# Ledger of designs, part 16: VH-VL binders against Polycystin-1-like protein 3 (PKD1L3)

Target 1, 163 residues: Polycystin-1-like protein 3 (PKD1L3), of Homo sapiens (Human) (q7z443r523to685)
Amino acid sequence: TSLNMSTHQLTITVNVTSLEKSLIVSIDPDSPLLMTLYLGFQYQPNCTHFHLNITLPKDKVWQKDEEYTWVLNPEHLQHGIGTYYITAVLSERQEGAQQTPSLVSVITAVTQCYYWEIHNQTWSSAGCQVGPQSTILRTQCLCNHLTFFASDFFVVPRTVNVE
Short names: E, the ipSAE of ESMFold2; O, the ipSAE of OpenDDE; V2, 0.75 times the mean of E and O plus 0.25 times the DockQ between their complexes.

## First folded at step 7 (VH-VL)

Design b50 (from b32 with heavy chain T50V; framework fv_roledumab; at its last look DockQ between E and O 0.55; V2 from the best seeds 0.00; counts 0 for: pae E 6.7 > 2, grease 19.7 > 18.9)
Fold by ESMFold2, look of step 9:
Structure b50 (fold): chain C 163 residues (1-163), chain A 118 residues (1-118), chain B 107 residues (1-107)
Amino acid sequence: as target 1 above (163 residues)
Amino acid sequence: QVQLVESGGGVVQPGRSLRLSCTASGFTFSSYAMHWVRQAPAKGLEWVAVISYDGSNKYYADSVKGRFTFSRDNSQDTLYLQLNSLRPEDTAVYYCAKDEWGYYFDYWGQGTMVTVSS
Amino acid sequence: AIRMTQSPSSFSASTGDRVTITCRASQGISSYVAWYQQKSGKAPKFLIYLASYLQSGVPSRFSGSGSGTDFTLTINSLQSEDFATYYCQQYNSYPLTFGQGTRVEIT
């Protein structure tokens, strides 16, 4: 799913059905792009009305797939179960006197870290968090205990609109 | 299967230069940070440097800052370490290593020996 | 730079022994410690990350613990293939640093 960002904006709509899982939003541009993402719950955000934002690419990452990945943990999704909107806006381009079309691909997914809780004979997420180096390719699990680990990963339905 | 192969080691006099190479295969090289780690004869491990997936970010151990230069060629899946102004204390086996999850080394090459002697 | 101090520097043991190796950081590093095994003439082998999590394929007789500044690698029942040198490594911050190593020798 490639999209042309010649209009400088796109809107991602995702339905969050669980407050226990982290949302991963990945944007894969065909060329380096500076952009700002704005998060809104049940409304389309913009640069003046949003719950949370991030500038991509992230500063000082070491792995390529971290650059354009926004990890939204349950603490970031406190507004509830329902529809979240993400508006992606090209922030600024210093190299181009004439703007060129850019293609981007968007993937949204949910993930969570689990460990086997021996005492209750069940999988639990207690003491585990999805880490900032997580991407659509791999989940970083940060846990404070020694156990067997698993994570789930599901691509979720979303709607992407360009503006 | 991840493979890392170092080359370019040898015997050199103090003050001279060498260029080490590490050829990678079995993974998408251009997506990962890479490291050099060295080990002097009969001594412990010393981390030398890291380079980001695209080569835009680098960090060096204090012992080599200003003398060593780390680079990568993602079109050839190859790392380079330029060793300038070599000193006897730079004598070591040099390993390239892959970073996957937070700056530890899950895959190592077999190493290449650099000997700096008068 | 964060200094990692291992003890003991060397250790004599027999098969079946429980071996413990300690590693102390010069400042708090949370749980950002990895452990490696190195046999003579070979590259290091990755064992443990986040102080306590075993890499896939590492025998369950290996375990790690600790947080903050004090960390321990334990081999519960030493096997003949476990005679090697062991290193801790912090990855809390650059520069990345290793302990000085602990040799586990046959006696």
Scores: ipSAE 0.013, ipTM 0.572, lowest interface PAE 6.7, mean pLDDT 81
Fold by OpenDDE, look of step 9:
Structure b50 (fold): chain C 163 residues (1-163), chain A 118 residues (1-118), chain B 107 residues (1-107)
Amino acid sequence: as target 1 above (163 residues)
Amino acid sequence: QVQLVESGGGVVQPGRSLRLSCTASGFTFSSYAMHWVRQAPAKGLEWVAVISYDGSNKYYADSVKGRFTFSRDNSQDTLYLQLNSLRPEDTAVYYCAKDEWGYYFDYWGQGTMVTVSS
Amino acid sequence: AIRMTQSPSSFSASTGDRVTITCRASQGISSYVAWYQQKSGKAPKFLIYLASYLQSGVPSRFSGSGSGTDFTLTINSLQSEDFATYYCQQYNSYPLTFGQGTRVEIT
């Protein structure tokens, strides 16, 4: 999904229903764009009132898909089950980028890493976390044990408002 | 159908320079980091360097810092390793390798041999 | 740098054998280990990463285990094409480092 940016601010609304899964947010512009994302729980955050923030694109990444991806692990979503708001404030275009129109793709998804627990004959997430290099296309699983891993992946319905 | 083809190896004297190339195909080259790994004759594998997808981030092994320079041309799907101030201990087969997550190597070239001797 | 020590350096085995190669890290590295196979005169081949996930084309007779400092590569039933040198690699932190290798030879 693409969004035509006519303002310098957008808001993403996400309903978090599990505290055991990670939230992946992808805000990928069609040309280089600087932005700061602010996370709020049950309120719309801004630059002076937020729980967490991040600046995109990330400055040191190995693969391209990481550039405009924000991975929020359970510890980042410790405020509780409910509605989270993400406000993205656009800073400026990078050199060589097109100024107008500005199109961005916004995707939100939840995921977790699982392994097959042989003793219980079930899938488990114990000792596993979604890594910060995860993207919408690939899940990075970081575990403290060696086993066969898998992941679930679900696109989360969201509301995007341009302000 | 990922393919990596190294070139530029040869025999040089100590202190001289050499430029290696690696041409990639079968994947979106500009989306991935790339590595160089070398192997001295009858020895094990040694990681040399990594470069991010856009070349903005580079790490080098201590053994080559200040002497080797890693670069890439994404328009040509090609890696470059500039080898300066070469030493006999730099003698090795040099492999280019495709990156995964910046941590390991899922595809390797067949390598190009660099020999440094007086 | 994190040191990876493989054992043994080499050994002989027969087709059908169960073989085990170990790799010990100089410090705790969680499960951030990869394994490679290299046949004589050829480039390394990627086998395993993080745990027991096998790359496409890697037979199920290969498996990996371990965490922290001690890791193991197992070939359940050695085949004729499995005679090669195997390397472990840590990616807990840069610089990336390999074990010295284990050569599996024919009896």
Scores: ipSAE 0.317, ipTM 0.778, lowest interface PAE 1.4, mean pLDDT 89
Fold by ESMFold2-Fast, scan of step 7:
Parts: structure tokens; C-alpha cells; sequence
Structure b50 (fold): chain C 163 residues (1-163), chain A 118 residues (1-118), chain B 107 residues (1-107)
């Protein structure tokens, strides 16, 4: 799309201060809203200039809070520590009546998977990765081991997530 | 207080159908996946099916696939399980269960008995 | 499908006893195990998730441990309300599967 949709755009600014945890971006529209999110480092992205993107709502999710949630692991934050910009662009065609919501809430959080390491009597995240079906309330943990588990299994960490 | 109440069980002959219902209260029903789990007399628990929060995704145990249909009505906070082509081995108490992340069950209904016999 | 095998199938105990129930998975499932208590004529009650995390409201005498293929549920100092059947469940992959159950019976 080359059409200028200035009234159908939202910018989110995220200050990433650590790459040891995954970033969760949650969007809560007051009604269903088709959108694409674009990620940029130190610049405001658009549909022709971006680092990474996702289309929301996600399909084939089990829980409602998964639909408008984008999980960005450390490997997705390739430019390191600093300010990331996310531009949310509404689709030119909306499902249903094509009404835009009156309000859109945005929440960002960080999370990590932990397991208890008996040898050191401490919690460790080694060998585990936050999965793409995580939300600000629930963390999906995918751990590297001899047997692989389904990507839709979730683990709630013992630590409290801070916005 | 979270509650799940099942109904619709009964005694039927092989090949017949039943429709089970589960009414939920005490949580935002439309936000959670839901499951059916059954237990044959004097036997253990067997997972039957799962349905996503909006009803768009469903998955069934191989033993019931093609015969059972899971659905939900979020406006009424109600689940339905349509049991078709019932067999004697489907005889069990059927529980509806609330999903918690990781696909384990934090709340269960009281169950409804389905008996398939001639 | 992942097979879950519990041992023992039944256990005779008295109030005050320490009860240990074991659950073995047919393949590695990390820590993706939940435990449930079922009393006669009642629905199962959720006790433990992620092998060792107690659900809020579950007495501290219950504890879980294990990872990989071998998991244990322990009841330290059995109470009269603990006589029940206990089930482990894996949630590593679909289809979801349960152990066959362990009955804890009064001596």
C-alpha cells in the first residue's frame, strides 16, 4: 500500500535497556482491528522501511489475550540496546463494518523462562526461550532438551512481570 | 467463585446421539480455551477435546474424532459437546474443564454421566 | 502418544504417614506435569503444575518434584481428607494424557 493513512497509524516507543529478557507488546483495541506492526531501531518504521513485522490479530490462537500480542526475543532485537519504534498501521480493508475503535490500549512487558538449578541452588534461564504464544499474563517456555514439546504449552514464571 | 455445571447426560442405545452442555460462571468465559475430559466407570481420566476461546480452533482425541463435535456460545457462557454414533466404550462421566496455560485444568465441573448400552 | 505410568496403583496408609507417588513418562517431558486429587464420587481437584508448583489454597504438606521422565508427588503427614485417588498429567504434547491413578486408602 502507497496510500497515506496518517489517521490510521499509531507509534509505540520502547526503550530496551537489557537483552536478557524477551519483550512483549500487547495491543488491546475496543473492537476487532486488522493491523500490521513494523519494528525499527532508532527510526520510525513504515510499510516500506522496517526491520521486522507482524500482522494482528494472530490466527489459530487458543486464548484471547494471544490475539494482539507480539513477542520479541533477544535475537529479534538485533540492533542491541536502545530505542525501538513500532508503527501500527491499520489495514486499508477491515473485516465487518470497517469501524475503527474509539480506544486502543498498548501495554509492554518483559518476561523470561526460569527453571530451578539444583547444583547452584538458583533459578536459571539457560536452554530456554520465550515462545511466540506468550502474553503479558502468561509465558510460553520452550526449552532445549532431548525431547521436544509443543509450542502451545505455557508456563507462568514465579517472578512478577513489570510494565 | 468459578463454577462449571454440566448437563445432558443420560442412557442411550449404541448408535444414538446426546448433546452435553456446560455452563460457566465466575470468570471471563470468552477469553479461555475449554476442554472435555471423561472417565469410564472404575477407570482413569481420558482427555477428549479442546476448543479455543472463540471457537475457531478445535482438536479431538483420536478415539472420538469424526463422531464428537465441540462448540461454544460465548453470549451464554456455555459449552456444547455433540456426541454422535455412540459406542459402549463411550460410557463415562464427562467433565468440562477450564484451560490454564500449559494445557492443564485449574477448574472442573461436577460431571455428567453418559451410559451407552442396549 | 506419551504414556504416563504411576506407581504404586494403590497404597495403604494411616493418618500421619508420609506418602510418595511416582509417575513415569514414556519420553522426556521436561517439567510439564500436573497433579490432581480425586475423591470418590467427585470431580478432580487441581494440586500442582510444572511438576513442583503448588496451586494457591493447596496445603503445604503436598509437594512435587522431578523433571524429564520421573516425577514424584509427596504428601508429608497424611490427613484424613487426603484419602483419594491421585493422577499425574503430561502437557508436553497433544494428545494430553493422564497416569492410570494411585489410590491412597486408609489402613
Amino acid sequence: as target 1 above (163 residues)
Amino acid sequence: QVQLVESGGGVVQPGRSLRLSCTASGFTFSSYAMHWVRQAPAKGLEWVAVISYDGSNKYYADSVKGRFTFSRDNSQDTLYLQLNSLRPEDTAVYYCAKDEWGYYFDYWGQGTMVTVSS
Amino acid sequence: AIRMTQSPSSFSASTGDRVTITCRASQGISSYVAWYQQKSGKAPKFLIYLASYLQSGVPSRFSGSGSGTDFTLTINSLQSEDFATYYCQQYNSYPLTFGQGTRVEIT
Scores: ipSAE 0.108, ipTM 0.619, lowest interface PAE 3.9, mean pLDDT 81
ESMFold2 (binder alone), look of step 9: mean pLDDT 92; pTM 0.935

Design b54 (from b32 with heavy chain A33G T50I; framework fv_roledumab)
Fold by ESMFold2-Fast, scan of step 7:
Structure b54 (fold): chain C 163 residues (1-163), chain A 118 residues (1-118), chain B 107 residues (1-107)
Amino acid sequence: as target 1 above (163 residues)
Amino acid sequence: QVQLVESGGGVVQPGRSLRLSCTASGFTFSSYGMHWVRQAPAKGLEWVAIISYDGSNKYYADSVKGRFTFSRDNSQDTLYLQLNSLRPEDTAVYYCAKDEWGYYFDYWGQGTMVTVSS
Amino acid sequence: AIRMTQSPSSFSASTGDRVTITCRASQGISSYVAWYQQKSGKAPKFLIYLASYLQSGVPSRFSGSGSGTDFTLTINSLQSEDFATYYCQQYNSYPLTFGQGTRVEIT
């Protein structure tokens, strides 16, 4: 994953090479920052042209690292493999004192829940999905069966300066 | 290394109030949600309330909703539970507990005893 | 609220015994169960999360299993420090609820 930045928005580029894993997008502003993220496939989305969106920080979260984290499961990546663009647009109505923070860290990761199938002697993700409480620090696995689990986690961190 | 220390318990008559405190150390307190869990004498554990990492979101068990108020001071690494309109059935050891994913409790304090009797 | 029922409520055992404690949820909770150990006069100690994952530092003689509505905590070879009350807890939904506890007493 790579990212671009502008004064009033961030653009994150993610190359999805497989739909066996979920995408985690984490934004860490140096002060509270109300924003909306838009998802587009093979194009840069905006507030009038997008396939999926989320408003951050998420409300009713309990842990700090959850509030600026967006979990995109294979079901959310509706166009399959390829390049996805995420545009983060700052709200004109900010709760905090700072309109534009000096630093924003963006981290994208991919993760998936696997379990060992004794009869097939292989790892499988069947019956499991990555939950919305997942963060770059840990993966929430929502499974409808009981077996040993593992996750495959890859992180590409980068810090972006904002005016 | 992780420590949670409760205080403020005591013996009070029904209808009175108490303020419980819990001081945390050994982890980044301001990044985690926190809980209160209680245990009546010779009985099991009962979840009481949760507060989010920044104190902006709170959720209470129905048995205490409207009577108990949860708050936190991240600059002091301290939790507070204000107990109002206490009833005999509120008699219990009150534990503060560290949240892990808003769900289960990886660290617990030693507890502070609240006794409500006439 | 989701009701958690443990079985048995208490039993006596000897060191070296294999001990099994069952926990049943009143509705499906996937694998969202944690287990705790509480010794007399002490705070509970965290043992297991997500039904089967052992917390770092917890002895390997402890194991958990189950999904949906039926969950089990097993202690493979009971040690003297394992005489305690054990609680299951669901965290599928709020309010969070615990089982009533299972007391493991020395014979």
Scores: ipSAE 0.032, ipTM 0.591, lowest interface PAE 5.6, mean pLDDT 81

Design b6 (from a4 with heavy chain L100Q G102A Y107I; framework fv_roledumab)
Fold by ESMFold2-Fast, scan of step 7:
Structure b6 (fold): chain C 163 residues (1-163), chain A 118 residues (1-118), chain B 107 residues (1-107)
Amino acid sequence: as target 1 above (163 residues)
Amino acid sequence: QVQLVESGGGVVQPGRSLRLSCTASGFTFSSYAMHWVRQAPAKGLEWVATISYDGSNKYYADSVKGRFTFSRDNSQDTLYLQLNSLRPEDTAVYYCAKDQWAYYFDIWGQGTMVTVSS
Amino acid sequence: AIRMTQSPSSFSASTGDRVTITCRASQGISSYVAWYQQKSGKAPKFLIYLASYLQSGVPSRFSGSGSGTDFTLTINSLQSEDFATYYCQQYNSYPLTFGQGTRVEIT
């Protein structure tokens, strides 16, 4: 979904139906755009009342698609299943063209690391955690064992990144 | 086939400059961070510099800050390392290396030798 | 900077031997360790990431273990092509740092 940030603020609504998977929030602005995201449970957060926050673009990323992606693992969704609200607020200090209204695309998805467990002949997520370098198109899996990985969320197989 | 090919090394006197190049093929170059790692004769590996996928973020080892400049041309699948104010201790084989999503290096070039000698 | 110390610096081994190389970080780095093999006159070859995960195409006789500050690379039955120098590398934080290397030489 494309949204106009000309008002310096935008709200994203996410319905979390399971805590078995991690939530991926991706913001894709049509030009570079400094912003802070705030997370709230069953209320609209702001800069003085929120559960978690992040500043985007991330400045310690290595790969292009990480810059505007926020990974929220089950431990970050502490209020359980239900409706979460994310408020994105534009920074007053922008680099580049500041007069043009910006359009942003917002995508949310859920993901989990799965590997084939030979002895039980089934897919398992045990011993793996979704990493902070994950994006909509690929899942970073931080695992404590050697195995084959697949992420089975979309109709087509998704590329996984293991470190 | 994934490959990295370095060039531009040579023998120079202290205080001189060199420009190293690394040409990438076989992967989507513009999506990956890239690194330079060097190895002095009969010594171990030393990380030199990292550049983000789009060239907007760069990190340098303290020993080369202010002297070396890392850049990339995503349209040509090429990396550049500008070596200025070279010192004898910069003598090393310089390797271009591809990031694999987490700051470790899955693909290495064959290296190019830089010798700084008076 | 996080200092990575390998032990031993070198040792002699024979084909069929089990070889263990240790890498110690000066501070906790979770499991963010990679291992590389370098043969004389050649570029390093990637072996292991996340302390224990083997890269595709690397023989199963290689294995890694450890977390926190102490890490090991094991070669269970040394083959002639395994005589090389091995390096550990941490990728927990900048600057990226390598161990000094362990040279595995033929007896």
Scores: ipSAE 0.007, ipTM 0.508, lowest interface PAE 12.5, mean pLDDT 81

Design b7 (from a4 with heavy chain L100F Y104S Y107I; framework fv_roledumab)
Fold by ESMFold2-Fast, scan of step 7:
Structure b7 (fold): chain C 163 residues (1-163), chain A 118 residues (1-118), chain B 107 residues (1-107)
Amino acid sequence: as target 1 above (163 residues)
Amino acid sequence: QVQLVESGGGVVQPGRSLRLSCTASGFTFSSYAMHWVRQAPAKGLEWVATISYDGSNKYYADSVKGRFTFSRDNSQDTLYLQLNSLRPEDTAVYYCAKDFWGYSFDIWGQGTMVTVSS
Amino acid sequence: AIRMTQSPSSFSASTGDRVTITCRASQGISSYVAWYQQKSGKAPKFLIYLASYLQSGVPSRFSGSGSGTDFTLTINSLQSEDFATYYCQQYNSYPLTFGQGTRVEIT
């Protein structure tokens, strides 16, 4: 179901079982909402106590669905495997008139970059990282080993975990 | 090599200003909150300010709020701390530090000395 | 603000000694305590986070324990490089606060 942000915050819980995939957090508000997300490991973060944060919607995006998506690579999950909490806090300064409570949908997914390895006739993730322009529907792959291909490109997510 | 290097310290009279800088290398600077911590001569550590990974949120110790301004330039991997209306009690070594575990500090710079005296 | 009180403020020790430093918070802070080592003229070094987790590269003779309001840092067998000042820090709430420090001096 959709979460009501009339209380000015919501909480997302994510169980990270592997540091070999990137975590995608997607928020879909029913109207534009300026918000800040805070990440905590094994604790509920807030605006004065957090490990990482991001302000949404993002600027400098390539596609509209990137504006409310946070990409957390293994390097951002330095606490290791375990339970992560994300608190979304609605900004007190909102653009436009918001006279009705806002509803949001939250999707979390994990994704990995894959390329076709011709010699072994299989898919491989070696030498690739998930890029910041990724969304739940498409993965930006930044690869360092492909001598004959572009260094960044998009592929559909191979693994999706929805909550 | 992961490191933070501070600069900009000096000796100034009360009421004057200084700008401290901290240059980061060896880690993804734009992904982490950053902090300033100071230490007065022969005293303990005192947290001064925190800035979020993108610069959108800033938090200051009450003793410096309204006088100090924290900023960052993610394109240059650099932090800035503008010190205004300096007081003798601001005399300290100022360290920049990288966030870990939500407000603990895993990487520290070497520190830069700020002396406020007449 | 949450006050962090360390005890003792200083003491003398010899190599091989087992050293325990205590840190007490003025209110409950769960396990949000970090410990740092600082040698004269140097920046602090990160030792422990979340009260008991040892930072990578820190010798196993260091350990931390505690939850709520009472926390301890233990050095099981003191080495010559361990003579320093140790600080606890709470990061449960803003503003962030440190203990006053415990100086471990050579006898």
Scores: ipSAE 0.000, ipTM 0.480, lowest interface PAE 15.9, mean pLDDT 80

Design b8 (framework fv_roledumab)
Fold by ESMFold2-Fast, scan of step 7:
Structure b8 (fold): chain C 163 residues (1-163), chain A 119 residues (1-119), chain B 107 residues (1-107)
Amino acid sequence: as target 1 above (163 residues)
Amino acid sequence: QVQLVESGGGVVQPGRSLRLSCTASGFTFSSYAMHWVRQAPAKGLEWVATISYDGSNKYYADSVKGRFTFSRDNSQDTLYLQLNSLRPEDTAVYYCAKDSWYGYYFDYWGQGTMVTVSS
Amino acid sequence: AIRMTQSPSSFSASTGDRVTITCRASQGISSYVAWYQQKSGKAPKFLIYLASYLQSGVPSRFSGSGSGTDFTLTINSLQSEDFATYYCQQYNSYPLTFGQGTRVEIT
């Protein structure tokens, strides 16, 4: 989904139906933009009332699409299943500067690491977690054992309201 | 289209230094990690180093750690590999390779530049 | 480091033959395998990613399969331009490693 970012914030609504998967939130502006994301459970968060936050773009990334990607593992979704709200607060426009970006893409997805467990001849996620370098296009899997693993993910494009 | 052009190879004695360059075109260079891969005469491919899209993160093969330094200039769409303390076993064609958007494999390669270290 | 072993090291073939190259990882790497073609004196060319997905522009006679530790590259009906050395590469973890290569030569 693409949005016109003529205001200083936007809200993303995510319905979490399982705590076995990680949530991936990607916000891709058409030009560089500093933003802070706030997470709330069953309420719209702001800079004074939130559960978790992150500042984007991220440092020390391998691919550019990691810059504006927030990975929320099950331990980050501590309030359980239900509706989570994310408020993105954008850097203020500079006086006399061009308004940019005018367009922002927002995509949310869920993913999970699976590995082949030889003893039981089945796929398992035990001992693995989704890493912070994950994006909607690839999943980083961090495992504490030798493994044959694959990733599983669903893409859920979202329409968001700009306030 | 995507092009990668390497330069800077040559013949040097053991213990000397060389600086390799790779000029990129046809894609948004500043958005991608980049790699160096080498191939000794009549041998297979060996990964040498990876640099993140903005140069803040670097990984090196154990055989070159402490001797080789990877850098990039996103304003010039250019990669550099500084080869120090060269050894005969560093003799190889050095390829500049573009990271895939989807992970750590190489979707485009340069034509390579030959480094020969002989005594 | 994950060691990648290719079989055979070389293969004599004729145009029209079906060629299968095997790549074995020393530990599980899921489907994180890429394949490359290298002709004499030239740079490698990317063919396949995630064990089985063809890069756009690669002829459909090429196919890849496998998961875990055992992977194969198949060329269904060998063409004259397919005589080359083929390499597998794992990208499950650093350091990135390649197989030693399989040379497909004219009979």
Scores: ipSAE 0.006, ipTM 0.552, lowest interface PAE 9.0, mean pLDDT 81

Design b9 (framework fv_roledumab)
Fold by ESMFold2-Fast, scan of step 7:
Structure b9 (fold): chain C 163 residues (1-163), chain A 119 residues (1-119), chain B 107 residues (1-107)
Amino acid sequence: as target 1 above (163 residues)
Amino acid sequence: QVQLVESGGGVVQPGRSLRLSCTASGFTFSSYAMHWVRQAPAKGLEWVATISYDGSNKYYADSVKGRFTFSRDNSQDTLYLQLNSLRPEDTAVYYCAKDSWLGYYFDYWGQGTMVTVSS
Amino acid sequence: AIRMTQSPSSFSASTGDRVTITCRASQGISSYVAWYQQKSGKAPKFLIYLASYLQSGVPSRFSGSGSGTDFTLTINSLQSEDFATYYCQQYNSYPLTFGQGTRVEIT
C-alpha cells in the first residue's frame, strides 16, 4: 500500500516474536527519496535518540532490490523479543524537487535459510546465515555445505504513522 | 550452465582505445551486478570495475577512473568496457565476472581477452 | 584500501601432501574472504566464500578458516589437478582487493 510522505516522517511498528529469523524492512518510494531510518526498542526513535540507523537508498548495492532494503539479523535486535519502532525521516538535502508529495510502500518480512537434511529427515538452518544482500523477494543464504535449499518467508505486521 | 564470453582485445599503442564485450548466458543477466577483473602478465588479479544490475550505478578502481567506461545492454545480455587513453600498465587479460548472489565475490568468470598496450 | 598479503608466494609440494596457504588483511574484515584457484593459462575458478564455505562441486579436501585478519586455505591431500596459483579476495569494503597469489608447484 502507498503512503504519503509529504510530512517528513514515517513510523513503522514491528513485533518481533523470535530471534531465530532475520527481519527485512523494505521501503519502495515512487521516486528516489533520500531518507534515514532509525530503530528503537519499545520507544519511537528520532534522529537524536535511537539504537541503530541506516541511510537509504544504499549507494554500494550490487542488485536492484537492495537499494531500499534494511536487513536486521538477530544480533541487530539486541533487546530481544518485543516491539520495535522504526522512524523514517526524509533528508533535507533531497536531489531535486522536495515540495512534491512522495508515495511510499512499506513491507516487512522475516526470513531464514532452510535446507532438507536427509540423515534426520527434517529441515535445518544449521551452517547457514542470512546475508546482507537479502530482500523481501530473495533470501541470500551463506551456507557451508551442499544440500537442497528453501527459504522461509512471511510478512510481519506493521503500523504506519505519517507526520 | 553459466557462460561468459569476452571479446574485443588486441594490440594497441599507448593513447589508443579498445572496446571489450562480454556476452552472458545461463542466468538472469538483468538481475545481477557484473564486474571486470584484469591480470597483467605474471601478476595477480586486480578488480577494475563494477556495474549495477540496471547500469545506473558504476564503480571503478582508482587506476582506471576517468579513462574506462562500463556499460551494459540487458536486452542483449551483454557487457561493454570502453578502454580510453590506454597505458602500457593496462596490459592484461581482462575477465568479465558474475557477481555472486551470496556476496561481493565472483562465482563465474569468462575465459578472458588479452589487451596489450605497447609502443 | 585493504591490502591482502599471502604467504608463502610460492612453494613446492607432492601429491598426498597437506598444503596450507595463509592470507592476511591489513585491517579487520570479519569473514568476508573468498578463495580462487587459477591454473596456468586459465581463468580463475571460485572455491570458497565467507572464509570457510565451499562452492558446490569443490572437493571436500579443500577447506577454509579464519576471521578478522588471518585466513587459511588448506588442501588436505594434494592431487595432481591442484597444482595452481591460489588467490584470496576481501569483500568487506570498496575497493575489492586480492592477495598477490600463492603458486603451488610440483616438486
Scores: ipSAE 0.005, ipTM 0.506, lowest interface PAE 12.4, mean pLDDT 81

